# VH-VL binders against q8ka87r5to149: the designs that were tried, part 8

Target 1, 145 residues: q8ka87r5to149
Amino acid sequence: PNKFTVKAQEALQAASMLASSKQNQQIEPEHLLSVMLGDHDNIACQIARKLETPVDTLLSVVDREIDRIPKVTGASATGQYISSDLGKVFDTALKEAEQLKDEYISSEHLFIAMSEAGVKVSKLLKDAGIDRNAILKVLTSFRGS

## First folded at step 1 (VH-VL)

Design M5 (framework fv_masavibart)
Fold by ESMFold2-Fast, scan of step 1:
Structure M5 (fold): chain C 145 residues (1-145), chain A 122 residues (1-122), chain B 110 residues (1-110)
Amino acid sequence: as target 1 above (145 residues)
Amino acid sequence: QVQLVESGGGVVQPGRSLRLSCAASGFTFSSYAMYWVRQAPGKGLEWVAVISYDGSNKYYADSVKGRFTISRDNSKNTLYLQMNSLRTEDTAVYYCARELWFGELSYYFDYWGQGTLVTVSS
Amino acid sequence: QSALTQPASVSGSPGQSITISCTGTSSDVGGYNYVSWYQQHPGKAPKLMIYDVSNRPSGVSNRFSGSKSGNTASLTISGLQSEDEADYYCSSYTSSSTLVFGGGTKLTVL
């Protein structure tokens, strides 16, 4: 399924706009994580705060990772693409949604996927105390007992 | 003037522990990420650990994960490195270093201490 | 993690220009614009010479310049002076959110 919740789709669109503003040709997991952590209404931000993660510091680290991504301009700027790493996050999110018996890929599935996909943001999240088990424990309180 | 002064180095046997300190002065310590970088005698530089300006984020080189702990006390302008389960390959001069950018964690070391020698031998 | 590849030594005469290469992979030098260069004189702590591939900190001579092409970063020193004789190390951010150094290059000014 190609179905994303409205909130997940909004996050993906904002990540695309962030990548464009940074002159990055590919949308990376870093762009998506930055948008999700920066949005008070996004469950990823709420989970991180409930885990007492220093969200401002983590967001600063993520934004610096984005600044490290090569900029493209001129003849090489031919469009925008999903990076291979973001593709891994999407594949992992789909598997997470299927395991949880969810019809749609939501922000929580993307957040779990970012912790598990073995990409750079996975290490950033783990170092901040955010892994799959921590996310799932907090997620239970948001989904209801 | 920015100054970083390391202390706590010495000779220690394999398997034991040692704690290094770095006293900072001449800048707003609480606004900068801090690093430990080491250099074995006659060898090159190796990054060891980093701690963010507020102490909330820490990263370690794979060679020291699970054995070393970086920490800071912003009220005392002091950086620490707790080294456990020391190995002979941990023998090196240990430098503390300050991040270039206020509030950032970019792995750019604009000021370094003089270093403190840690020798791990039997 | 493996060190970035630098030549073990380079040499030049006063007034000459030399270039030191630093080769990595797409997961470090090639993947990010976070390359720095350090100068180390014997018995001294290193000094930051270049950051963000090509930028100089205040107080660093404009004789030092940095560049990058693909997986290789380069440090160029023009108008060589005897005081430039030192070890030079490159470093790069990695996709693992860590830092890797090059093996170092000894510059001799003959």
Scores: ipSAE 0.000, ipTM 0.492, lowest interface PAE 19.0, mean pLDDT 86

Design M6 (framework fv_masavibart)
Fold by ESMFold2-Fast, scan of step 1:
Structure M6 (fold): chain C 145 residues (1-145), chain A 124 residues (1-124), chain B 110 residues (1-110)
Amino acid sequence: as target 1 above (145 residues)
Amino acid sequence: QVQLVESGGGVVQPGRSLRLSCAASGFTFSSYAMYWVRQAPGKGLEWVAVISYDGSNKYYADSVKGRFTISRDNSKNTLYLQMNSLRTEDTAVYYCARDRYDYVWGSYRPFDYWGQGTLVTVSS
Amino acid sequence: QSALTQPASVSGSPGQSITISCTGTSSDVGGYNYVSWYQQHPGKAPKLMIYDVSNRPSGVSNRFSGSKSGNTASLTISGLQSEDEADYYCSSYTSSSTLVFGGGTKLTVL
């Protein structure tokens, strides 16, 4: 794959806006996960609900982690960058899309990547019962029942 | 094979405009933030501008803000720098460079590939 | 303008090791692990030698290594060779979400 889907791009933009609103210099996987779980129309939220995950509880944990990220002032007019951990998520998402033979990186690839990349949100997701195999099992019902 | 090829440099008078192009090949151009970096003759490197992989975010060094505009055409794999109100201090070799990390708005970290550069000379 | 301090020049003999320093503040080099080093031969584009303080891109000799202590990052070149003669630049992310370069160091191999 050579592009993100429109829905994935919207999630990334929302994550950037969330990071800015929290005065965080870097966009972290926590920001992306928060916006994806907070959007009832996002496949990540739908997968979590199908797995009977208490989404509101998980979202609360993620939001507390975001609140622990150091704040900086005066950064709104400068170039925002992604964190090393979010970069790992993107690299993993590309590999997941290739394995599923998808042309684009979509929200489901990002969600799988967050569970697999070995970053803090990966542990949060596993603690909530969300891992790659669980996501792939549910994804079958969304991609071609 | 990743290639970045700059063009559009030349000699211009102060106050005039010039547009630089950077043709990219050998990678998925639309997945990478791109940078312009310049180097005055015999001097060091200076960051000029960045554009996110999707073109939605653009940021500039204070020295060029309000005069230069960075843009890209992902369908043509081409990066641009529109330079207005040129000053003698803008005389430099201009390089385009690729962010090492894909799917970013600009990591401001390593540039893994650089073009050969194009010389812009602003003189009267 | 560069904000990071590098020595203007450094010299060594073939086979020696040399170190080039890059000093900033807690708002750039000291605050982040996002320091890169570039090698530039006369008339050529810069080449990435080290990124994220200590990582080498594929194709870069293991004679090149990077480190950081406090507000100072260092590039060390071991087993100096004639082809190492070049200008070296450090760069760092800043707390203003910008990029800053060092003033550059001319390495002479004599």
Scores: ipSAE 0.000, ipTM 0.535, lowest interface PAE 12.5, mean pLDDT 85

Design M8 (framework fv_masavibart)
Fold by ESMFold2-Fast, scan of step 1:
Structure M8 (fold): chain C 145 residues (1-145), chain A 121 residues (1-121), chain B 110 residues (1-110)
Amino acid sequence: as target 1 above (145 residues)
Amino acid sequence: QVQLVESGGGVVQPGRSLRLSCAASGFTFSSYAMYWVRQAPGKGLEWVAVISYDGSNKYYADSVKGRFTISRDNSKNTLYLQMNSLRTEDTAVYYCARSTIFGVVTPFDYWGQGTLVTVSS
Amino acid sequence: QSALTQPASVSGSPGQSITISCTGTSSDVGGYNYVSWYQQHPGKAPKLMIYDVSNRPSGVSNRFSGSKSGNTASLTISGLQSEDEADYYCSSYTSSSTLVFGGGTKLTVL
């Protein structure tokens, strides 16, 4: 796939803003997951709800993990960048989009990638019953219903 | 301090090749997407190529596709642009620039000083 | 012709306000809130002044502001100073997942 969809771009931008507001120098998968689950119009939130995941509880856990990320003190104007874990999520999302033959990386690809990339949020999602297979079943319902 | 330093520019004949380098310092190079942007003398800015943080994704402007190759070596904090089959219209100052998120439009917050490539007979 | 349309030049006097427009289509400026503005002094690299339509990087004077209405984004510089004399370029994301630049505007402070 070439680029991210508009919705995916909005989520990544919101994640960047959240990280900045928390004085986190790196954008982590936790930031991205928090903004995606916090947006009731985001397909990731809709998929979690369809899977009967307690979204508010999961979001609370994710936000608590964000609060544990070290704050940058003595901050300079610029220096925010993607964490290695978020980089793994992007790499995995690209592979998921290619496997589904989608031209763009969308919110659902990012959501699948977060469950599969082997980062901290992957364990949180799988513990909540959210993995690639569960997401794909719901996504098929959304695409085929 | 974030610093990007281009090198490798020069005068070259049409049809020849040239390789540009951009040495990065003052930040975690492997966490950023990197861009090549050019500017013909007296003209505006034109995007040339982009490479993802890990080098797994690359995109090119149609004007250079098939002729230019972008690459990076994260262990050396260096970005490259291999320019083949050069044309007179490739004459420009070539800048390297960084962006936070590949595929998400984040600004070019830092630019190098540029290196001049002149393609003339 | 994916390049965005800017006036070739604009001028103002010290202390005045000026606005530079950047016009595209619904597939770029009108379709996305990802517009950036760059300042370039002769012989120098471009410097980011505004991103995401209206946000300023740390260290950029609050005399610089950005906005968007429909397919046109605008950069406004208030309290003009001689150091503001430069070329200004806008850029925008496109529906083709590319980044395009405007033709540039030369600002003269007279």
Scores: ipSAE 0.006, ipTM 0.512, lowest interface PAE 11.2, mean pLDDT 83

Design M9 (framework fv_masavibart)
Fold by ESMFold2-Fast, scan of step 1:
Structure M9 (fold): chain C 145 residues (1-145), chain A 121 residues (1-121), chain B 110 residues (1-110)
Amino acid sequence: as target 1 above (145 residues)
Amino acid sequence: QVQLVESGGGVVQPGRSLRLSCAASGFTFSSYAMYWVRQAPGKGLEWVAVISYDGSNKYYADSVKGRFTISRDNSKNTLYLQMNSLRTEDTAVYYCARGWIQLWSGYFDYWGQGTLVTVSS
Amino acid sequence: QSALTQPASVSGSPGQSITISCTGTSSDVGGYNYVSWYQQHPGKAPKLMIYDVSNRPSGVSNRFSGSKSGNTASLTISGLQSEDEADYYCSSYTSSSTLVFGGGTKLTVL
């Protein structure tokens, strides 16, 4: 969709492909976080590294959560949907982009939203020292306030 | 250049209390989970407690739950362990350790030199 | 009290390879990829040798390697040297959000 930057769209497509490879019918925040942290060029990975988060270990935790998502096979695997939790992340990301006066939802807005939306990955990120204020402080150094 | 220095150990009688401190330097203390691990004389390592980077989450070994309290003061770069209702089985060297992983996934990349606590009547 | 099972002792000669096992259950070693290994020389604090099953910290010799199969994690030391003589402990995350250590293994270099 047209409200996401190209990089954010690419991350969402990769998340969709990951969910399919795991036979998950719904795309969850865990899938999106996994692909964003697994991409060294993604700003989420760069922010986590700047915050001294052990990215590989956090990624292992996220991947373990993905393995717990129910698998769908046969006739039940007729389509793929965005989960309710990922929908909450999108709604939160839109609000974050509006607060930062950004025209499009980018990877940094999705990353902030994952820490703030009150879903499972939000707890994982906050336990790792990643929350809205920490992300914004690092983001400010990239944007020059 | 990470340093962890424990203090507060000593000899105490069963049933009494003792508070350990760990002074941290050389890293951003407020970004890391912190741990207490103990080792009884001639015995193996035993995890005691963990505290998250901001102090909001704490977990304890069953052997100390309800008796020990872990806390931290990020403004002073200091970790604490309040030990109440001490038992002879609590006799050990107590190590302060930094958790590389804030999610308590269970490794300690830097350790202090330890402080000896002897609980004896 | 140790919850993970390690052999009390292992021995080898210089240049040999030795392996130390660490056996738990599906609620710790078998359930998670969060196994770490520590080396402890007499009178010293432990030193991290391996984390997250198979990763080596900077400054640890590549002679040390870690692996896991089912409920058993293993530490392998190749090209055994006299300075490797120490106690070795494994540790794992548990399903109760706690940490558990093995009983320790004394490595003797003959």
Scores: ipSAE 0.006, ipTM 0.501, lowest interface PAE 16.0, mean pLDDT 84

Design R1 (framework fv_refanezumab)
Fold by ESMFold2-Fast, scan of step 1:
Structure R1 (fold): chain C 145 residues (1-145), chain A 121 residues (1-121), chain B 112 residues (1-112)
Amino acid sequence: as target 1 above (145 residues)
Amino acid sequence: QVQLVQSGSELKKPGASVKVSCKASGYTFTSYAMNWVRQAPGQGLEWMGWINTNTGNPTYADDFTGRFVFSLDTSVSTAYLQISSLKAEDTAVYYCARDLRFLEWLPFDYWGQGTLVTVSS
Amino acid sequence: DIVMTQSPDSLAVSLGERATINCKSSQSVLYSSNNKNYLAWYQQKPGQPPKLLIYWASTRESGVPDRFSGSGSGTDFTLTISSLQAEDVAVYYCQQYYSTYTFGQGTKLEIK
């Protein structure tokens, strides 16, 4: 939707393409997190680096989780869907944007949402020391710049 | 200065249970994951799973679901492995080993001395 | 699961000579995004736990003598001891940590 910033839309499109390349019928939060962490210009990658989280390490774990997602080929591949878990991330991101009084859902809102939505990547992020409070502290320094 | 100290050897009958401890010292316990590795007599190393020392959540390898339970007591920096309904095939040295880092599948930089569990009738 | 296979099963080398141990993985343990090989080598002496020698295929752990070196990429890896010493008698294990953890069967290193 038009409610996402251009960068967030690009990340969502890249996540869709990654899921297709992995023969995954549903786009999962793992796909989105992978493309966001893999893009050095994405604020999620920048926040993780500022928190001194080893981005390559986290990305490696996320990519292995993607490899565990069931593959679909041929006639059973009837199109691509947003998973229930990714839907929860979007709902959470909207609430995070509203709390920060931001007009659009941006990459930072998606990143916060992934840590808070109670999905598999939420556990991965929190194990890495990335949660809502840690993200917000770093985000303040970016907004002040 | 980093040290993992395990409990002493155990001799058990089939059907009994055993609880092995692994006490950590010399580092911040919750900053490193704890892994369990089994080695049957004269055999190689077999990874059993790990426990997140910050959250307490265990993850088991496929061969080690059901009878095996990983747990923690963070107040004394100790991890536990419990095996219920012991079988002769469980006879092995059980090692705890920490990850180099908390987050990824890294190799094990420090190991406990091992606990021999012998199951015989 | 990634299967790790070592060769030889046993090796006898004279003191001061080079020892070479090989390890093959059933699939690549090279992660293209960070260009790292998720492969480690351990030394285990009788009655002792394994000790980490090498990680990322070629990085020596702190305190490990420089006579130990690791090489290789993808599926084929080698541990080399350039000049064997008496204290090096042990079983050596390779380990992949690309997808969980799997160990090779071990290579027993003995003095001739």
Scores: ipSAE 0.000, ipTM 0.488, lowest interface PAE 18.4, mean pLDDT 85

Design R11 (framework fv_refanezumab)
Fold by ESMFold2-Fast, scan of step 1:
Structure R11 (fold): chain C 145 residues (1-145), chain A 119 residues (1-119), chain B 112 residues (1-112)
Amino acid sequence: as target 1 above (145 residues)
Amino acid sequence: QVQLVQSGSELKKPGASVKVSCKASGYTFTSYAMNWVRQAPGQGLEWMGWINTNTGNPTYADDFTGRFVFSLDTSVSTAYLQISSLKAEDTAVYYCARHRGFYLAFDYWGQGTLVTVSS
Amino acid sequence: DIVMTQSPDSLAVSLGERATINCKSSQSVLYSSNNKNYLAWYQQKPGQPPKLLIYWASTRESGVPDRFSGSGSGTDFTLTISSLQAEDVAVYYCQQYYSTYTFGQGTKLEIK
């Protein structure tokens, strides 16, 4: 997580807290996407709105998927881990950041990675009209470049 | 004024293919998903799947994989359902219907296209 | 995945009387985070496409007469027509949109 911007680290912390509140042992891409879409100041939420995506609809679908993740209690509930799928999102985000010549992984790289990493949220995002090309088009208007 | 206008009835032989169209007007086509629903004679409604009108990506219900293809032409705000290798049991009225994401029911429907498959 | 079962299969009601149609889902369609039931009711007249009457189990679609009402939560739902009119003769379908989409088998409503 040393490569993440402060905003990206805050989103990951919020995702960790959400997973804990749901008694989920692993932090999944669903947790991260939920906190990013639920934060009006997060660029992922702003990009989705600019794409005219029904953010409340997408958020409700993501939150329902989180509610379906198995809960862990008792002796098996020791510590918290990054899931394999979230690991794939991080690996993809690093590659996206490097291709865009950005030194740090920011929220926009995580958002692009979630659409491209081939995990459950990738299908949800693409079904909502959110993919790498759509994100990049909107992102250029935010960066002014 | 939202409208979904479908193509006319089709009479086909077994083994032929058919392509049904659904032309949308009165709204931004790519902002709403398009669903396909089948109704066999004297039977109830059966959801076939949907297509994301922004990306063109289709999702099929389990019974409608293989011979059924959903596609779009966004330049004319039209969705298509193609059925290949037609069988007698494909005889039905096919409806297109709009929804907004995953939380809202089907608010607007096409008038339906009757596809009859007989020798 | 979610199976929708309606009862009765057919119903005959006199003009001006109350009609009640039931719908049961094999799994809950109540989403706890927003406290909404992902359940809709449709009316289909012969030769016509279905028309949305009610969504979120109890919210009436614009233009639908107030004699139509929906109730229930979780797995058990009811559509009520408080005073049957001649134009209400139709097949009525419930639909869940909680996990993909499935329809009930339909209830045929006739005048007695």
Scores: ipSAE 0.006, ipTM 0.508, lowest interface PAE 15.7, mean pLDDT 85

Design R13 (framework fv_refanezumab)
Fold by ESMFold2-Fast, scan of step 1:
Structure R13 (fold): chain C 145 residues (1-145), chain A 120 residues (1-120), chain B 112 residues (1-112)
Amino acid sequence: as target 1 above (145 residues)
Amino acid sequence: QVQLVQSGSELKKPGASVKVSCKASGYTFTSYAMNWVRQAPGQGLEWMGWINTNTGNPTYADDFTGRFVFSLDTSVSTAYLQISSLKAEDTAVYYCARDRWGYLYYFDYWGQGTLVTVSS
Amino acid sequence: DIVMTQSPDSLAVSLGERATINCKSSQSVLYSSNNKNYLAWYQQKPGQPPKLLIYWASTRESGVPDRFSGSGSGTDFTLTISSLQAEDVAVYYCQQYYSTYTFGQGTKLEIK
């Protein structure tokens, strides 16, 4: 998937670096969500704060989930891959971008996708009160109509 | 009017390299993705991959890694397909095709095709 | 990869008669959130590039004659030409754009 804005690609690169620092062979949605929530200038963080989500608490939960991802070294660590779950997030983000009539996947589409793709972070986000409808309600205040 | 105009046919020997061009006009080049599609003689259409014209990042289908390179020159609104170490099975018509969004949308305009023949 | 299978591989239809071409996907190309089928049909005449006919399973591209129509949802799709004209002799391809892109093998349409 290369249909990302520059900001979204920067978040993915940061997620890749985080996965490497944790010795995780695959980049998971948890890595991407962690870097997005940890960046005060990322729209995902701004949306979560507008929804009155305790971002620091949610980030701690996400980071703990990352710590549970198996570490791989030696012969089994031949490169870095996008996980199947992150692939689901990307596919969902593409469809969300289409629905919002946007040409490229941006951070907001990735954030919506993480809440809707049916992966582990989707449950974490919904438990925190973040789902597609909540995100869209806040997003309209940023985009205007 | 939207047009995609490709370079002329090529006759190459095995082991040679070829670079096919696809020049776009009539729209903002960087607002649409460019796809490459191959059609071997008498065969169907095979998607090779696409390039994001805004970022320059290529994505290749599994069968088209290694010898195939997608690139751009945005200053002249042109996309390129380069094939290295040509083999007889690379003989085909190569098409460029535009889509509105990339993975989410259909191919609304196609180039006329470039025949690449690999023989000795 | 989603596999696209067309039927028949070829058919012959008399001028003015109805032609029907089928396309089946190995998994659903219907996105439930927007209720759209990510399915297109292309026409390729000898010596020419493919031409877009139908997208979103049933939406006709601008400039395409109204005798062409698309139908179906999920995994089973149909392209119909209600009254075959001589210029409709071509190979027809279905394409999914739900997950990357794959094409059917093509259906060759000829006049009886």
Scores: ipSAE 0.006, ipTM 0.524, lowest interface PAE 13.3, mean pLDDT 86

Design R15 (framework fv_refanezumab)
Fold by ESMFold2-Fast, scan of step 1:
Structure R15 (fold): chain C 145 residues (1-145), chain A 122 residues (1-122), chain B 112 residues (1-112)
Amino acid sequence: as target 1 above (145 residues)
Amino acid sequence: QVQLVQSGSELKKPGASVKVSCKASGYTFTSYAMNWVRQAPGQGLEWMGWINTNTGNPTYADDFTGRFVFSLDTSVSTAYLQISSLKAEDTAVYYCARGITMVRGLYYFDYWGQGTLVTVSS
Amino acid sequence: DIVMTQSPDSLAVSLGERATINCKSSQSVLYSSNNKNYLAWYQQKPGQPPKLLIYWASTRESGVPDRFSGSGSGTDFTLTISSLQAEDVAVYYCQQYYSTYTFGQGTKLEIK
């Protein structure tokens, strides 16, 4: 199975903890996007800023979507799972990493995947001007000088 | 003061099982993941994997799938490592170590348990 | 899997002299977005757990003596002990935390 870079694993761990703090049974793409955009050292935040996206506004929208996720307590609170939508993001990120010939799934692959996987955050990102083509243009500038 | 206190040494026969404990104190247990590290006699350090202390979900390094199980009892701030079907090559000191934070993810190991020697011989 | 290779395997240094231990990663552990190297150094004495000395390649852990310093970036890292003391006899390990965790094989430091 595929391996994640340290920053990608940091984001996944933070997303898991965020979901738990919100009493959400499943980890959703919204949790992952929130922690990535909230981390100024994360390349996703840096790419969004380079695209002149109002990150604070987008983050507020994402956080409101998280607040709408049903909370679970009692018997229904046992265990925490990767949601089907987050699974789609992971599948898409693996394909993006393979296309870029990268050995590891990194934060940039997860960010591209969130824009392309056809989940709720994909629409939020595209409405904010963030899609695969826009991300790749910025990313190529960062990587290839 | 942060402390990780592990259970005492174990002497087991091949085929037996062992369960090592690591009790945390001095910090919020669920704010850090717990890592397990093995060191065979005279050998170096080998990372075995980690367990998310908030969800209980374990992640194992490739060499430590199958016979190795990470678990928790959050009510007493304790992490466990269980090894089934023990083999002579499992003889080692097993350490727990604090790392992976809610804020930073993968992180260096700032606190370690004292180690638990597991000896497998007949 | 990032492979960490230390050199030398063992090193003998006279008291008061400089000791240098090298660590090489099979790929870069520098995260360009934050300009941090995900590299730590640990000291292990016989019968004791490892003790954190240096993190982020060059940041000294609280309570670690000034004679210990870390340097390097990307794939090549060095731990330096500027003036060796008797209590510094130990095995030293580098660790990457860029992609999960791997340790170097260790360098045994002895008095000459």
Scores: ipSAE 0.000, ipTM 0.503, lowest interface PAE 15.0, mean pLDDT 84

Design R16 (framework fv_refanezumab)
Fold by ESMFold2-Fast, scan of step 1:
Structure R16 (fold): chain C 145 residues (1-145), chain A 123 residues (1-123), chain B 112 residues (1-112)
Amino acid sequence: as target 1 above (145 residues)
Amino acid sequence: QVQLVQSGSELKKPGASVKVSCKASGYTFTSYAMNWVRQAPGQGLEWMGWINTNTGNPTYADDFTGRFVFSLDTSVSTAYLQISSLKAEDTAVYYCARTPYRIFLDSYYFDYWGQGTLVTVSS
Amino acid sequence: DIVMTQSPDSLAVSLGERATINCKSSQSVLYSSNNKNYLAWYQQKPGQPPKLLIYWASTRESGVPDRFSGSGSGTDFTLTISSLQAEDVAVYYCQQYYSTYTFGQGTKLEIK
């Protein structure tokens, strides 16, 4: 079945829509991160805020990176698919979910994966003070409720 | 038109290696996962595993680890199955088959199949 | 692994008559969150690859004749051919895609 929670699935669909609106042929980690940080109810946004990251500033950096992604117009735009980098994020998220003994990939697993998968957003997140250890420390306070 | 075209039949001796190809056309290769399915003579269908065409990462069913390798050449929209140290029990028709959508890790059925490649292992 | 069991192993039906093939899964393939059964049916004619007939237990693939229908939910599924035609002689396989992939052993359908 679908391995993603409803919230994670919604974020992935929003990332797909964002990529399409930007005329990007591939869905990149940048698209997913932008959607997750832009949603105040998303745990990734909440974790970033708890780490005292200026979310609006980080979001601006991510959106600028999206603007650098090649645009495709006309008939060639119909074949939208996930990028190799987003695939690495998904593979890493599966491993993170398994390590936390979660059956489903949630937004927090995707967020951890983005910091660890060794893609461009991983460097952006670490430069902003967001890495796996920082996320896990904050996540513990969210799991207690 | 979506098509999966596989390489021709192979006759090999035990201990040899074989590489079967599956060339895709009519769709965006990297948007769909590619599966491999084995059918021994007079037997049913057995799923061997799949390869993520976007990342290149293969996943093997438990009975198909070790001697079996899935790989890709995305520049020519082709998936490969390599079997090393061939045994008589590897004699089978090998099919490639596409899942219609794997972008969000949901599971889907197999909508298009290759014509099959017969691999015969005999001395 | 989810084990798929078909019945009968072989079936002979007269032209124009109804053919019914059953498939049982060792555990439910119904995903409660989307209310979908992760079950498909394939037709394989001699010397040919399998062809998708039905997916999500009851949705007919484009180009598949109306005489083919799928039904069932959870663990028990049926493929029905309402009026058998000569071209329907084949082996039919059910497949679950709920947890990886497994196929039933196949049901061979022949004309009487």
Scores: ipSAE 0.006, ipTM 0.567, lowest interface PAE 9.6, mean pLDDT 87

